# VH-VL binders against DNA-directed RNA polymerase III subunit rpc9 (rpc9): the designs that were tried, part 7

Target 1, 130 residues: DNA-directed RNA polymerase III subunit rpc9 (rpc9), of Dictyostelium discoideum (Social amoeba) (q54lp2)
Amino acid sequence: MKIIKKDKEEIITNFEVLQLLKHKRRIEEQVLLNEFVNNVIRYLETTPASKQTIESVKECKKSVTKLADTSGCKILTGEMLQILNIAPSSEVEVHLVIEDCEDRIDAKEVLKEIKNSLGEEAVIRDEDNL

## First folded at step 20 (VH-VL; from R3 with light chain S54K)

Design T2
Fold by OpenDDE, last read:
Structure T2 (fold): chain C 130 residues (1-130), chain A 123 residues (1-123), chain B 107 residues (1-107)
Amino acid sequence: as target 1 above (130 residues)
Amino acid sequence: QITLKESGPTLVKPKQTLTLTCTFSGFSLSTSGVGVGWIRQPPGKALEWLAVIYWDDDKRYSPSLKSRLTITKDTSKNQVVLTMTNMDPVDTATYYCAHRTYDFWSGYHFDYWGQGTLVTVSS
Amino acid sequence: EIVLTQSPGTLSLSPGERATLSCRASQSVEENYLAWYQQKPGQAPRLLIYGASKRATGIPDRFSGSGSGTDFTLTISRLEPEDFAVYYCQQYNSYLTFGGGTKVEIK
């Protein structure tokens, strides 16, 4: 994995990682590496990332950012990453992801935007695959 | 619909080099995850994998035949070429080219095959 | 190199009977990276099963694959006349290798 050292540590979502790994060619000579990659893919397939699309992720980022702007606050990059990776399904989960949420933004509205963009199915962790 | 067709000489003399061309349609070798491979089958015997080339020009060869094999692609022509040096009568076989597809759960497999071309090595 | 041993070499059965074909690997094949192919006389091989148990597009449900590790099985629940052919297993865990094939012939 040539980590292109881009100077700025660009944080990528689980969805992006999953997509990258799915498109990575299997190297026949590298059995251990292939196994590792498969294990990571398997794990990520149990997360909301498996039910996300490029469009849904973009829409979620856009809608949540817009909501934050309307509320006079900013969503931190780390918070946005968690929103996308965890896909909160309750207000309680939103409060866990957004620091001081009650003082910054309406958790109910955030949850609504997440559900509208990522879909309700994206929140269901297939616990049976763990 | 995906189709592949093998072309080249059907008769080769011992010690000569075999050059086979695979012309395909219905897919592009510029598509991520796509590969084209060669498999041969001596008359009445089992299948043997020879080589594969991928969309990014990465190549893999059978370990036992690596020194004799070269695989190349021309994406613009939808062609893959296999060369095999120092041919011997034991190399007489039907040679197939096949489309290789990638699945993240199951890896690579050959889902579409050409009809094959019989190559006879004889003096 | 992973060697695949198929058994039996020849299987003689009648239409309507169940066929069970075995493929044994010399070492473990990870993530069930095993495929099955059907080859009829004078034709190119056709993909039947990939990922040990996934049916390729257009393959009837009478064909099924199972197994893990070193032992894999192709089952034809009820043989049709068109099913009499040679069957090959293939692994793609480490490079690519084929089994020696099993011929299913009419009794």
Scores: ipSAE 0.017, ipTM 0.646, lowest interface PAE 6.3, mean pLDDT 88
Fold by ESMFold2, last read:
Structure T2 (fold): chain C 130 residues (1-130), chain A 123 residues (1-123), chain B 107 residues (1-107)
Amino acid sequence: as target 1 above (130 residues)
Amino acid sequence: QITLKESGPTLVKPKQTLTLTCTFSGFSLSTSGVGVGWIRQPPGKALEWLAVIYWDDDKRYSPSLKSRLTITKDTSKNQVVLTMTNMDPVDTATYYCAHRTYDFWSGYHFDYWGQGTLVTVSS
Amino acid sequence: EIVLTQSPGTLSLSPGERATLSCRASQSVEENYLAWYQQKPGQAPRLLIYGASKRATGIPDRFSGSGSGTDFTLTISRLEPEDFAVYYCQQYNSYLTFGGGTKVEIK
């Protein structure tokens, strides 16, 4: 499975975790470990990770990164990670992730790029889950 | 095989407007993740970034020169055009266009450059 | 504006020697958004390194980049006669700025 990773980081996207766990070889005797893995998969299936693909994640990062390229505004690696994990569906959610760039990066533009890459339906969520 | 070539006048007078064209092949500027930028180098001096245009027509300009620069593209002709107003002898430089590409981990960067064209501004 | 200061201005070495070129930034260059270029007289710049440490396509492995924050280094492990050139660093973290260059001379 293709995976998006940076050598020095211990945190990967929820999409990457879900793919790794779904393809993990199981040893039948490891009942407690298997139950733990099943619980994590069950949780991640309720997040945007369940509706993402390698291609949509790559397109999202490419398009959002462009908004800051050759500009004075920065989008940090951690902020990009949270954009992918949360898949913001409103300007308010974008502001929760990227607050210090508000005047230089328009939250409406960021949201537009998220919807264009991850898909309009992929960002539909229950507000109570935020 | 990505190639870029700059064209335009090599001599302009002060206060005139410079128009340079970058003609390229081996890529399309309609492809997601692609851009074309302009960089100049005065004789014997360091490089200075001027402008970038992206596949979706988004544009960026050097803050110190923004009021003098306009960048546009014609994707059907594989061309990018830079205009720079109110030329001054200090603007004498070799002007390069360059392909800007995306890497997932390292962001956008310039990987292929044109040969450059020397523009002299003299009264 | 992030100002890049390169040192030394000129580096005179013999073929086979190790060359170490320094690039210091006035502010932290986050995400290691730093590139290195080689430029020979009368030619356009050639990309060597991007992302502080990743070699561009077709660049020999004797070229390596390292560093983070404000201090970055280009190393040429075994200097070849063809490596005579000026080397520029460039940051792309906040706008785009280039260093003043280091000239590598082969005696």
Scores: ipSAE 0.641, ipTM 0.854, lowest interface PAE 1.1, mean pLDDT 86
Fold by OpenDDE, fold request of step 22:
Structure T2 (fold): chain C 130 residues (1-130), chain A 123 residues (1-123), chain B 107 residues (1-107)
Amino acid sequence: as target 1 above (130 residues)
Amino acid sequence: QITLKESGPTLVKPKQTLTLTCTFSGFSLSTSGVGVGWIRQPPGKALEWLAVIYWDDDKRYSPSLKSRLTITKDTSKNQVVLTMTNMDPVDTATYYCAHRTYDFWSGYHFDYWGQGTLVTVSS
Amino acid sequence: EIVLTQSPGTLSLSPGERATLSCRASQSVEENYLAWYQQKPGQAPRLLIYGASKRATGIPDRFSGSGSGTDFTLTISRLEPEDFAVYYCQQYNSYLTFGGGTKVEIK
């Protein structure tokens, strides 16, 4: 998968980190470094990042950004990062990610865009690992 | 190449409704991440945003002018229409339509503008 | 509503000089959702910078944008004769608002 090239220093998503580390693992020759990288990769593979694609991440960000575009509300960079990394599956989870969500943006609309872009199975639940 | 062109009456009487049409080329309003907006500029003054419409028919308006504005699109004709009711001489301005696009780095922004059409409100 | 204050109102310079234009926001502009436009008499605004620092397509590298939060700057490293115009900053973080503009005129 293609790595997103950024012209500005920004916080990268877990998906991007996962892709970068996988790439690094393929070219790295140091065994010890590979073990550390492998541990991080294993962890990230238990998160929504493992079910994401570059297309789905881009679509989600585009759709969620539009909700706030030309409106009086803001979506903070950190909040967007959490949306992508956590992939909220309920309005309650959206409220946990977006501070004072009820006063800023419609959580239902945010959730809808997340589900449409990242998919219904974007969130890995603990019960799936049992 | 993206181009936009505003058309409509150049003279409107007070209390009448202004209807402007933006005809564009080089892009489609069916494309995800695309929008078209309207901005006006009174003679010798700064710019003021009016409205925007997106590919999915989502519409946004300036809070101060929302009650007077309606924006619609005809994707098949590559046209966006803006109506503004209860026109007043203070609404005399050059009206622009502009292409709005999405960038993952910088969000949505206006990148291409029409040449604008001067609308004079006078009795 | 976020109010953008541009300074100075008028900047008188000669070709070849460096121009520094300021745009101050009444509130923080998240993710640097700030744009700069150039407007010449009788013409539509032309996008110069978006995302606070990204040059639009076809814009010469003598134009640069910087800043974050509430303070933003447009810099023209070396003024060309065609650069004498009015410059507007615009935020798209909360609704859309424009600054009052800075006129760059020939000294």
Scores: ipSAE 0.809, ipTM 0.926, lowest interface PAE 0.6, mean pLDDT 91
Fold by ESMFold2, look of step 20:
Structure T2 (fold): chain C 130 residues (1-130), chain A 123 residues (1-123), chain B 107 residues (1-107)
Amino acid sequence: as target 1 above (130 residues)
Amino acid sequence: QITLKESGPTLVKPKQTLTLTCTFSGFSLSTSGVGVGWIRQPPGKALEWLAVIYWDDDKRYSPSLKSRLTITKDTSKNQVVLTMTNMDPVDTATYYCAHRTYDFWSGYHFDYWGQGTLVTVSS
Amino acid sequence: EIVLTQSPGTLSLSPGERATLSCRASQSVEENYLAWYQQKPGQAPRLLIYGASKRATGIPDRFSGSGSGTDFTLTISRLEPEDFAVYYCQQYNSYLTFGGGTKVEIK
């Protein structure tokens, strides 16, 4: 999930990977590569990334980042990445993606902002993946 | 064009409560990702953050001054109000309000400031 | 609390010279949540840099920010007469704190 560029380090979300692959130029004779790309796209379509938009991702990060702004608590870049990739649907899931969440930030508030930005209809829960 | 302007008393006696109003234009405090903060600067000294209020009415206060500060907003009047209780001569400073904005990569920061208002606390 | 220590306290230079201003944090400033402000006498602060290295709107290319963790630098590649002012760094990783300032004055 992590792309390292020669001149800088960059971390991208599953949503960004899905967008890149869907807009990738295809070379017809690269049959095995095309099949691999199609399989990755099919997989990502089953994840929360398929229900996200540029706008919902931006709104989620903006709202969740505010919870820590001007406070003694912070949300790390890797934790924000996991929030977007997993789209937590419960406080338990929030605790799984934010290390030591109990000591740092209210999981209820984080979950509220995730639902407000990504929408309940766009959130893929564990039961939805069965 | 974003502008902010502080108003309120310029002289306050010790133990009194200071009330400052920030009147702004060029943005709405109902817009997601927007806040207004207060920062002060004693004469000849560094800046000190006091408080921020966000579009969703979330409020943050400097931990050392939290017990003395209250920040509120009136979105319909484009105003933010700061009150500070139990004023002391050491609170003599220029008080600024500032627009707080969001950048996807760099988070929240202050980009536009009012001109400031000097508040002197003296008997 | 993250304490920011700016050095030097005063930097005396001539127009055209390069200025290098240092800001050291007592704890890591994660996510590069660090800003730089310029303040001229009798004026409000003006935002120069946020996110440690991103120039604010309308700030000339001669201003650049760098650094991460505990050590941050503001560089003015070629001082103009209007650049003689006090410069403050400010972290927004844990609450908000400002450095004590570096005064850039004409030699």
Scores: ipSAE 0.701, ipTM 0.884, lowest interface PAE 0.8, mean pLDDT 87
Fold by ESMFold2, fold request of step 22:
Structure T2 (fold): chain C 130 residues (1-130), chain A 123 residues (1-123), chain B 107 residues (1-107)
Amino acid sequence: as target 1 above (130 residues)
Amino acid sequence: QITLKESGPTLVKPKQTLTLTCTFSGFSLSTSGVGVGWIRQPPGKALEWLAVIYWDDDKRYSPSLKSRLTITKDTSKNQVVLTMTNMDPVDTATYYCAHRTYDFWSGYHFDYWGQGTLVTVSS
Amino acid sequence: EIVLTQSPGTLSLSPGERATLSCRASQSVEENYLAWYQQKPGQAPRLLIYGASKRATGIPDRFSGSGSGTDFTLTISRLEPEDFAVYYCQQYNSYLTFGGGTKVEIK
């Protein structure tokens, strides 16, 4: 199991949480914990995390970070985390993730890099397929 | 293994256009996460960033010099070209090209530099 | 534009001594996007530190970087003869700007 890890820091994406929980050793007698873990996995399977790979996550961060590199544009670690977790599919959604986006980074360029790295596929929730 | 080398004229006259070529080896400018930048240093003074070009042809320019700069690449020749118009004696400097690389947590940075080429602007 | 002010301008020390170089930013450098370079006369800059504290490939352990926000420090724990040079900090949080340099010279 591979996790994108910063030295001495434990900020992780929903993709990383999903991978950790799927590989978690289960002790059958821990009924409450097992139920909680199952509920979290079920939720995350409805999110973009279920369609991601370590490579697509790394490529997204690399490409979006480039947009701010050597420019007046800015993106914060928390905003990057939300981009990876939500996988915005429209400029409106980018504006919701990046506060004051029009003053900081071009939402159209951000969306382009998200689509090129994470893909354009919609996240299909189980409720949407019932 | 990564090497960069600057080439071009060492003397230009005021108002002329400077064209510098960075020829590199040990990496490809087609590789995601890679860029090449230009930095100059006037004699006895601090470094000043000029421009960068990335693997996907995205480009950035120093805001104070943006109107005078053009950066391009030829990936097949392992070359990056910087053009600077309207040269002035204050532009006399050593010009460096440098490899720009990506770290997941620390972002993009310059890790390998060319030896530099001195460009003198005088009438 | 983020202005970087380095101090002292010149640091006169003997081999074996500890050098502490300061870099102060005019506004916060987010994400610790700060680098340190060493430059000897007639040579290109050499990357020492990026991300405020990460040593570049091949840089000895005696070099360390620290700080955040507006205040950053390069420390050379025990000066070697080859460490007498000019040191520049550089931020890459908003465009790219370099400090004016600190010359470390033999006393």
Scores: ipSAE 0.701, ipTM 0.884, lowest interface PAE 0.8, mean pLDDT 87

